# VHH binders against Probable acid ceramidase (asah-2), part 39

Target 1, 379 residues: Probable acid ceramidase (asah-2), of Caenorhabditis elegans (q09551)
Amino acid sequence: RKVDNPDFQPNCLVGGPDIYDPAQSEKVLWFDVNLDLPPRQRFQQIAKAYKKEIHAVFDVLNYFLTIIPGVNAWELIGNMTASALDKGMIMNPYRDEVLGIAEVLDVPLGNLVFLNLFYEMSRFCTSIVAQTEDNKDLYHARNLDFGQLFVWDIAAQSWGLTEALKKVSVNINFFKNGKLLFKGSTLAGHVGVLTAMKPHKFSLSMNAKVQPDIINVAKWYMGAYENTDLQFVMYFDRWLFENCDDFQCAREKIAGVKLLTGAYFILGGANPGEGSVLVRNTTSVQFERKLFDGANDWFLLQTNYDPDKDPLFIDNRRDPGNACMNKLTRANVGMKGIFTVLSSKPNLNKTTVHTVIMSVTKGYFETFIQKCPNPCWAF
Short names: E, the ipSAE of ESMFold2; O, the ipSAE of OpenDDE; V2, 0.75 times the mean of E and O plus 0.25 times the DockQ between their complexes.

## First folded at step 20 (VHH; framework vhh_ozoralizumab_d1)

Design m1 (from k1 with N104M W109Y; at its last look DockQ between E and O 0.81; V2 from the best seeds 0.00; counts 0 for: pae E 2.6 > 2, unsure alone 64.99 < 65, grease 24.6 > 24.2)
Fold by OpenDDE, look of step 20:
Structure m1 (fold): chain B 379 residues (1-379), chain A 126 residues (1-126)
Amino acid sequence: as target 1 above (379 residues)
Amino acid sequence: EVQLVESGGGLVQPGGSLRLSCAASGFTFSYYSMYWVRQAPGKGLEWVSEIDSEGSYTRYADSVKGRFTISRDNAKNTLYLQMNSLRPEDTAVYYCARDHGEYMPFGTYEEWFQHRGQGTLVTVSS
């Protein structure tokens, strides 16, 4: 049951020209974050380096929110999120890390907090975990789609927010006790990680639900829960990489944590068959898809919809993505192959900020700033 | 070893004021957010107030907001809690605490604030 976007036909690039260029990943800079430093200092170098670009993100958001006449929505949101801090929504050390960034950026704390929280709830993504034919390697990749509804530039045929976010995409090496602990991709100004890998251990990407449990978040905000009961997923993710050393540990912790909002956890391990998608609500695992389990085969593809539900007809990235992976075949699973799939429309669209491709077994981690040439899906 | 020593507690009448102090040692005080927590008789540990490492950000429980003021002197490695307009329900042992230092998604307040002093008793009674 393929529902195509009425505007454009899917176009799988598999079998076409080679579009994979590892040199392009070098455009995304690497920073070192020393977790032994005081939290306030950990992300300041990144904030300094991208101060202008981060401000540009704020400008786009402010512009969009100012479209509403008579209401300073940007200020209101800032106040709301500032209040969220007072309610303990961001726990240490992450709160102090955010404070440190705010100090460098010279922006209202609420606005920065909003940025961090907004990324938590509004990520549209395509995530893939795939096993090679010889069962020796696993590849894990993700497109970050972000920018829908935020300032469509008619002339540029792009989303203003998406373009701004491309400019703040960074990679991070996280160090502890002088040793590399894990790698991640994030957005400058954000203290969480969007996509991460502990080499030879496990990898993780997280997709938002198309319908996040906003009611639960509101309930929490209103004091329905203790501050320590529910956690933000992105902060939990960092914790996971600090405290787990294998797929099973990560899987168990993901299954057990209480969340403010549900999410899709795409998890990859170092051993054959260690690939799964955990569909989480706030309290439990609703569904889990595993490699080579049941109807599942050598790969799993997850977007922003529950596996048992059809995606919106205007946002069917799942079926084309699956078709493209099948066209790739298991024999061609690798950096090049996966990049080609995630560069295929509509998985590649005007909201795609970047593509991250990881291999836990190989220790590969590459981030690519994306561009969707016309004709291209708006989202 | 982290050491926290609270002082300043005592008996006070409703509407009265107290100022608690906490002397910190065994860690770089200026690197950490600090907390006041309290435990009333027969109740669990309750979070009261928080201050960031630089003293630029503070947070209060709703029950004490507008009445209590948290502050710190990093040069003296000292944390303070000014308590005004005290109420009988404020009666508790007050603890100075440092957070665990790591994010604890599965932790309780007791675990989160495991680094705390012996506490100082505040009794508000007529």
Scores: ipSAE 0.629, ipTM 0.851, lowest interface PAE 1.0, mean pLDDT 92
Fold by ESMFold2, look of step 20:
Structure m1 (fold): chain B 379 residues (1-379), chain A 126 residues (1-126)
Amino acid sequence: as target 1 above (379 residues)
Amino acid sequence: EVQLVESGGGLVQPGGSLRLSCAASGFTFSYYSMYWVRQAPGKGLEWVSEIDSEGSYTRYADSVKGRFTISRDNAKNTLYLQMNSLRPEDTAVYYCARDHGEYMPFGTYEEWFQHRGQGTLVTVSS
């Protein structure tokens, strides 16, 4: 059921004061990751630089997971994940990359591996792909909303998580054979990417589904699959950027992969009309929405709900986001316009960590740490 | 070119012990996780054990856990498998294999272990 929250009405900033000011944005650092290095070394520089901030994320998660007095749920989950890891449930080179990070952080391997699963399941987002009026450029952008647990009123604790995640937001240039291969954003301590672009080729962001496939998660913990059966979406998208050179290649591979849980893949390309949202269950494409396909026009907006499902009444970012994009109009698609839409409430909310805006054809990639001024949605 | 040469196989009684060695060349040994895999007569490849590139993390198939110990010496480019309390069902050709080095979301089991030696036969018979 859809019910607007009367206390926090949507507020589209299009047509109002100019809020786009890259010079005033909080800096998100760039790191170079050389894929020619031994896997254990690839992410150690990032882990060293963010050691304190990563430990703060772990502390917040440990606090939130405390349910039973005297029982350390964080340690129990870490031990369970270590047992699953011992069954080979993370494929190299990612297992060795995580080992290198764990060594630097001086943290149990199982807890660091669990972070991968947590990130896989918790990506609540607004993603947009929009074609400029002259058909010469495609903008791809996303808000990362994290720590949002619709089922429980832990928003005050989620504020701690959201603020900690802002401090581990990092941009990466991935190099292979001495050359820039692709750019991505991620959270320090993780070896997958959240949002990525191969300049002049294609771009990708992924949104979680509200309901994960708990059967596959249980199978992962029990070691019931060969270690190649279940793919973490964030690791698979790294592979896409290492192995595909255009939109069509990426689209075909996304359609064929077996996933731990379903996800929304928002894919942009370098040629006019190359914009898709692929809605995946664990084995197949359930739906595909495309730019200019009769039902959609110059933009696609995806949150965390299938096209045939209404958003939860307390989380309708879809309708206000669509309305704000329509108010922007196609003529105003660009860095400023898209930033304005994604800074409009409720697509900007108290759980929003950052906004990434990309242009594949121009090769632009920018990450903006977000703040939601009061009055603002808790989620 | 990856070269892996296993040695140390032979005939052994049930309950006995055997130590396999694998000499590696043609690649930077210390960059890669290493595996032992085996193939019993008339059966497919079975993963036995894994050790990471620095020797700090090991895994074992349930069928050999507690009886087999994988180790490596990066200074000598050598992988080892100490096999204790051997059973007739351990009879197989044992292969030393290098980690593929790349993520293979569509790969086959055979492709994952494509970098392996010619094997050494272990026969456990009373």
Scores: ipSAE 0.489, ipTM 0.798, lowest interface PAE 2.6, mean pLDDT 85
ESMFold2 (binder alone), look of step 20: mean pLDDT 80; pTM 0.814

Design m2 (from k1 with T58K H100K N104M; at its last look DockQ between E and O 0.72; V2 from the best seeds 0.00; counts 0 for: pae E 3.1 > 2, grease 24.22 > 24.2)
Fold by OpenDDE, look of step 20:
Structure m2 (fold): chain B 379 residues (1-379), chain A 126 residues (1-126)
Amino acid sequence: as target 1 above (379 residues)
Amino acid sequence: EVQLVESGGGLVQPGGSLRLSCAASGFTFSYYSMYWVRQAPGKGLEWVSEIDSEGSYKRYADSVKGRFTISRDNAKNTLYLQMNSLRPEDTAVYYCARDKGEYMPFGTWEEWFQHRGQGTLVTVSS
């Protein structure tokens, strides 16, 4: 069921001019994170490098929250998240990693924790896994859409938060025992990974649900669970890449882990057909979509809605995205082709921070800071 | 090998105080958060308190908040737990613990704190 945005029409760029420029990915810097270092030290170099930009993110968030008269919402949130930390919401080593960042940034711990947790719950995305025609390669890509309702700049025709997040987008090489373990894209100040790939092993992106399980979060906050029972998905992701060496391992762990909130796990492997979307609630897999399974074909596209439910009419990125992929055809699956699709409106919109394109089989990992030229969907 | 040796336990009356110590060796103490956990008779392992590597962040179980104080001396590789206003329900073997050093999404407390000492018995009784 096709639902169009009333303001703008979808525009698939497939068949148009070449817009893929791998040189643009070089604008997103790479950092090395040594997992053999004490957790407190692991992310400090990134924090130092992006100190001003991270503070700018905080400023935007604070500004947004100050629109509520009479309440220091930013402080309240900080206190709440600090309390959550005290409740063990962020377990080690990730807690200590966050502490290290906080020291560098000279910000209240609660605010930084909020930033980290906020990414957990508010990630709107388009994720794609696609198999090449010869079945030799798999490509996995994701748009990170973030910034809805956070300080619309009328003059710039952009979301303040989105623009701020573009400036803190980074790539990370994670090392263990002196060897590259996996690659990831994240936001400076964040200790989790948003999109990640273990070369020649597997890749992963996560999309948030439009309706997070807030009740479960509340239950957790109220002490309904042991700290070890529920996990944040972003931290779980890092664990996956540290502990799994193939698609099947990752899939099994994703299926079995207890989560604080549900999410969509988009998983890619190194072997033909190893592409799946796992729809997770807090306790189980609700649904799984696999490449070449049932009605599914050579690609899977996942946004922030359950596959069996229609997206909101104001946020239908699914149908246009699928249509654009079909226009691309399997023969044109590659870095250029996938980039073109994810650069097409409305998958590209004013909230799109960056596009990440990966190939497990090729070992490719490219991040592109995005810009949606007018006219463009606000979200 | 990680070694943790607890001391300072004993018998105390309700309302009394004890100070536990833990001597750490076999790892770089100052790089790790440290923990106190306890096990009461017939019960499972319970997390009590946590302190970060620098001693700047401390966390307590609700049951001991306001009564217990965790601290550390990195120069001496020693962890402390000051226990005030002790209650009968505080009776347990107290363990100094270090986490495994990695995230364990499927782990139990026993697994998280597999690096722990022999423990010291604290008995609170009138």
Scores: ipSAE 0.775, ipTM 0.904, lowest interface PAE 0.7, mean pLDDT 91
Fold by ESMFold2, look of step 20:
Structure m2 (fold): chain B 379 residues (1-379), chain A 126 residues (1-126)
Amino acid sequence: as target 1 above (379 residues)
Amino acid sequence: EVQLVESGGGLVQPGGSLRLSCAASGFTFSYYSMYWVRQAPGKGLEWVSEIDSEGSYKRYADSVKGRFTISRDNAKNTLYLQMNSLRPEDTAVYYCARDKGEYMPFGTWEEWFQHRGQGTLVTVSS
């Protein structure tokens, strides 16, 4: 027996007014990151431009972690994370890229490293890959849901962390050898990518599992995993875009990498039918879902649950999202249609930071800061 | 072609000091983190110390903390290791190694140090 979320009523906006208006979205800036520079220099322009906004994120985290009387948990976590960095738990070039950011910020290094690690462990999302009816285009989109449960702002009816994260949302053009290599969406202060595309080649988003391998993370954090081949997904994602030129290369490397914790990889390509969700544990592929696996399989939608498991009753974004995609129909797959589905509740909720919509075939990459009008679910 | 040439090894009594140097050429030295690694007789390769590309961030193995100091001079393309209070356990061939400069999700940490010199022998005995 499936148990519906008793306190939630979905609202699919398909068939209603056209809400797709890029001119009305809060602007997300583009920065060029030159991978030919020394790692220490690569992210300094972004860090300088967003110094105040990054500090605001740190202030929210600091407030949350120091409300426990008698314990400065923010400083303690910072010191512990700095110790992990000294044990070599983040390898170059990412270690030096983080050091370069720290050079321009006035924040303890350990807390900066912790922010980067935090993004690895808590990426709740709705990701979609969908093929147009004429088979000429594939769209890849994701809602990034972050900032749950830390500081609720009663007057704004929103999460303080989520609101702060919206202000550090950035787009990056990555350059190598003087040429655009790939595009990504990320948060300022972070050296990984959250959502990325190599135009005309492939696209990737990663969703966290609801039950990550906390024991492996704790062992890694304590330095117990020295000389292991276990990888952070966010760093591996950057490597994929630097070292693969098509969907099949990316798929094969995702299947073979050893991971610190399991994840869902949503992969889109430039050719018809190139869409997959690879469900990974730390060592292998558990399941793969493919476009056109059976009849009427023109889209894949992935949240944070394995395909053979029911979502938690208070977090069922899967069934409403699937229903809304089916209401859209294949004929209406496009920027407007996908945006409408991802702006429908509960896939849009108060933890949603932004929506990214990509077309690998057309090379489009758009990031929309999301606002969830009341009444809206807290998570 | 990456070239790393270590020097400064020798025979020293316990409690003594040595200063190792590593001359670098064939790459832009200031772009890379640099390492000292060592191999004791009959043992595998052991990481000793690391310094970032600008010399502002340094790490040491627990066995050498407080006794060894890594430094670099980017104007002279030279890496240094000052070894004080030497112990017989420090006897090894010491290698200067360069950061590979790229992330290796399918490699091992030993492969990270593949760009290294011929080594310089340090012997600590009476």
Scores: ipSAE 0.406, ipTM 0.752, lowest interface PAE 3.1, mean pLDDT 84
ESMFold2 (binder alone), look of step 20: mean pLDDT 80; pTM 0.819

Design m3 (from k1 with T58K H100K; at its last read DockQ between E and O 0.78; V2 from the best seeds 0.00; counts 0 for: pae E 3.6 > 2)
Fold by ESMFold2, look of step 20:
Structure m3 (fold): chain B 379 residues (1-379), chain A 126 residues (1-126)
Amino acid sequence: as target 1 above (379 residues)
Amino acid sequence: EVQLVESGGGLVQPGGSLRLSCAASGFTFSYYSMYWVRQAPGKGLEWVSEIDSEGSYKRYADSVKGRFTISRDNAKNTLYLQMNSLRPEDTAVYYCARDKGEYNPFGTWEEWFQHRGQGTLVTVSS
């Protein structure tokens, strides 16, 4: 059953005042990560720059996890995660990259690795890939919605985790062999990427499923996969950008990888019509939605639900998002138009951390920290 | 070209000790994690131990924990394995291996150790 949020109606901003200001994207800093450096050194400058802000994220998680009196759940999960790491559940170079961050932050390694796993399972999103009317460009964008740990910040009128994550949002230029290899956005303290683009080649964003594969997570903690054959999605993303040069390569690799948890892969390319959403379980592709495939036309919009399932009634971002894209029309696909759609409620909500908008063909990559003015949907 | 040369193997009685060395050249040793792996007669490769590039993080197979110690000297480009309380089941050819520096999510486990030396034989027998 499709049911609107009973307290708030959708509000599509298309046709209203121009709210797109590219100067606001400059507030999210860019760092260069040189993949030719020893892995342990690659992320240390970012960790130094965001040490206090990463600790603030840890504080929010610690508060949530220590609800039960007399149980230090934060320390317990950290120790359990360190044990899993000792069983080889994260391979190099990612293990050494995380070690380098842990040195700078002066935090238990297990708690840092847990943060990386937590990001893997909790990416709520709206992702869009859309083809321009003239077929010259394909735009790819996403809202990262993150923060439903139910710790409300009264002063900010928002979720505490969401506000903390805004402060660790960073952009990275990844360099290999002295050349820019790809661009990505991530949260400081993680060595994977959330949203990425190899300029003039392909782009990717990944949305979590609302139901993670708890059995595989439990097996990961027990070390049942000593050779790490189930991949973190956000680490696999980096591997794709290091090892593929076009849409077809990325699509084939996404279809074949074994994953810790299922996910939605929203993939854009440099050639007309190169847009797909691959719906993955842990071993295979369940569905693929493609631009111009008879059922879909000039855009694809993906939230966190399979295409044959209704969204949870209090979390219907799909139907309002689709309606707002249709109101935009194909003629107005671009940085401004897509930003406007993703700034429209409820796709913009109190859990929204940032919006990333990319043009593969032009090489544009812009990240915007978001705020949702009241009245606003809680998630 | 990566070059790894193991030494220090030999015949030892049960309960004895040996110290294996691995001389590294052809790459910047201090940039890479290093491994010890072994191959018992008629068996496949078995991972034994791992040490990170700075020597601050070490990992061991359950079968050798408490008996074996991995270490490295980055000034001498040398990896070590101190083996104490040796048992007959430790009999194997021991190889040092350099971390590949790149992960293949579609590859086999043995690809992780493709950069390894020729090995040194350890025989534990009465």
Scores: ipSAE 0.483, ipTM 0.792, lowest interface PAE 2.5, mean pLDDT 86
Fold by OpenDDE, last read:
Structure m3 (fold): chain B 379 residues (1-379), chain A 126 residues (1-126)
Amino acid sequence: as target 1 above (379 residues)
Amino acid sequence: EVQLVESGGGLVQPGGSLRLSCAASGFTFSYYSMYWVRQAPGKGLEWVSEIDSEGSYKRYADSVKGRFTISRDNAKNTLYLQMNSLRPEDTAVYYCARDKGEYNPFGTWEEWFQHRGQGTLVTVSS
């Protein structure tokens, strides 16, 4: 049942004023991560630079979790996660990387690990992959939506968590053997990458499923997956960019990896037609959408729902997004066009932290901190 | 080049104790987590214990938990494994190892622990 939100109407900005300003992307800082360094040292620079802001994220989470009287849920979660660590659920180098960050931040390791896990599991996003009219370029973009249900500020008309996360948005150049390996956007304190691109090779974004495998997460905390190949995407995504050099390699590895939770993998390549959405459960590809395949045309848009299922009526970002892309037309696929679409409501909403736009073929990578002016969807 | 030299192995009776040492060189020892792994005759490489760079985090395989203790002296670039209450099933070549530094979800322990010494043989027999 496609029920429109009675409170807000979609508003596609295509055909309106130019809102794309590449200079705004410069507000998101770039850091270098040297993968040849000891793991504990790799992310310490970022942690130092954003120490205050990361603590602010912790404060918001702690505040939200203290709503239950008499229970320090934040501490409890930290302790539980610490227990999972003791069971070997986080392997090196990621453990040591997080440990290094924790040391800089002076926070409990469990809480920081939890935060990392949280980032992996709560990506309610809009991802787009689109081919240009001349078939020469492919653009891959994503809105990162985060902060649902975390401290609504009535005065500011914003989510406290979302605002805090905006302040810790960072870009990273990953280096290995003295050479740039790949680029990515993430949140300071996170040892994974949320949106990433290997220039002239491939790009990747991952959206969470609206129905996460919570049971698997619980089992993870219990140590059920010790010494198994089931893992969070954070283990896999960096590996993917380190070990694959093309779309096909990435696609095959994404298809074969065992995951703790299902997800949507949006993959872009360097060649015409190399755009796909892989719908994954924990063990296999459930469904794959490809550019120019079947009913699919020059673009794919993926939110947090299976392609064959209707989104929740209160969270239909898919249909408006598709409509907006169609309004854009293939002729206008580019940084500006895609930015405009992802800046359109409800794809842009109060939970939108930032917009990332990539072009593998052009080597473009831009991150934009977003703002959703009123009236705006809460999520 | 990473160099790891294990020592302290030998023949011991069941219930006995041994202390293994590993001398590390060729890298900044104090910056890395270190591991003990072992390979029993006819078996694959098995993880035994790990310790973080500062010694604040320690983990043990279930098979050795409560009996083995991992420790390190960063000033001496040395890793230790105190083995108590040894059992015949503990018979193996024991290796000191540093991890590869990159996680491979499709990899093997041998690959992960490619930086390991020549090992020291521990034989537990009556």
Scores: ipSAE 0.781, ipTM 0.908, lowest interface PAE 0.7, mean pLDDT 92
ESMFold2 (binder alone), look of step 20: mean pLDDT 80; pTM 0.816
OpenDDE, look of step 20: ipSAE 0.729; ipTM 0.888
ESMFold2, fold request of step 22: ipSAE 0.069, 0.470, 0.264; ipTM 0.577, 0.784, 0.656
ESMFold2 (binder alone), fold request of step 22: mean pLDDT 81, 80, 81; pTM 0.818, 0.814, 0.819
OpenDDE, fold request of step 22: ipSAE 0.776, 0.673, 0.759; ipTM 0.904, 0.860, 0.902
ESMFold2, last read: ipSAE 0.357, 0.313, 0.345; ipTM 0.716, 0.699, 0.716
ESMFold2 (binder alone), last read: mean pLDDT 81, 80, 79; pTM 0.820, 0.816, 0.806
OpenDDE, last read: ipSAE 0.773, 0.772; ipTM 0.905, 0.902

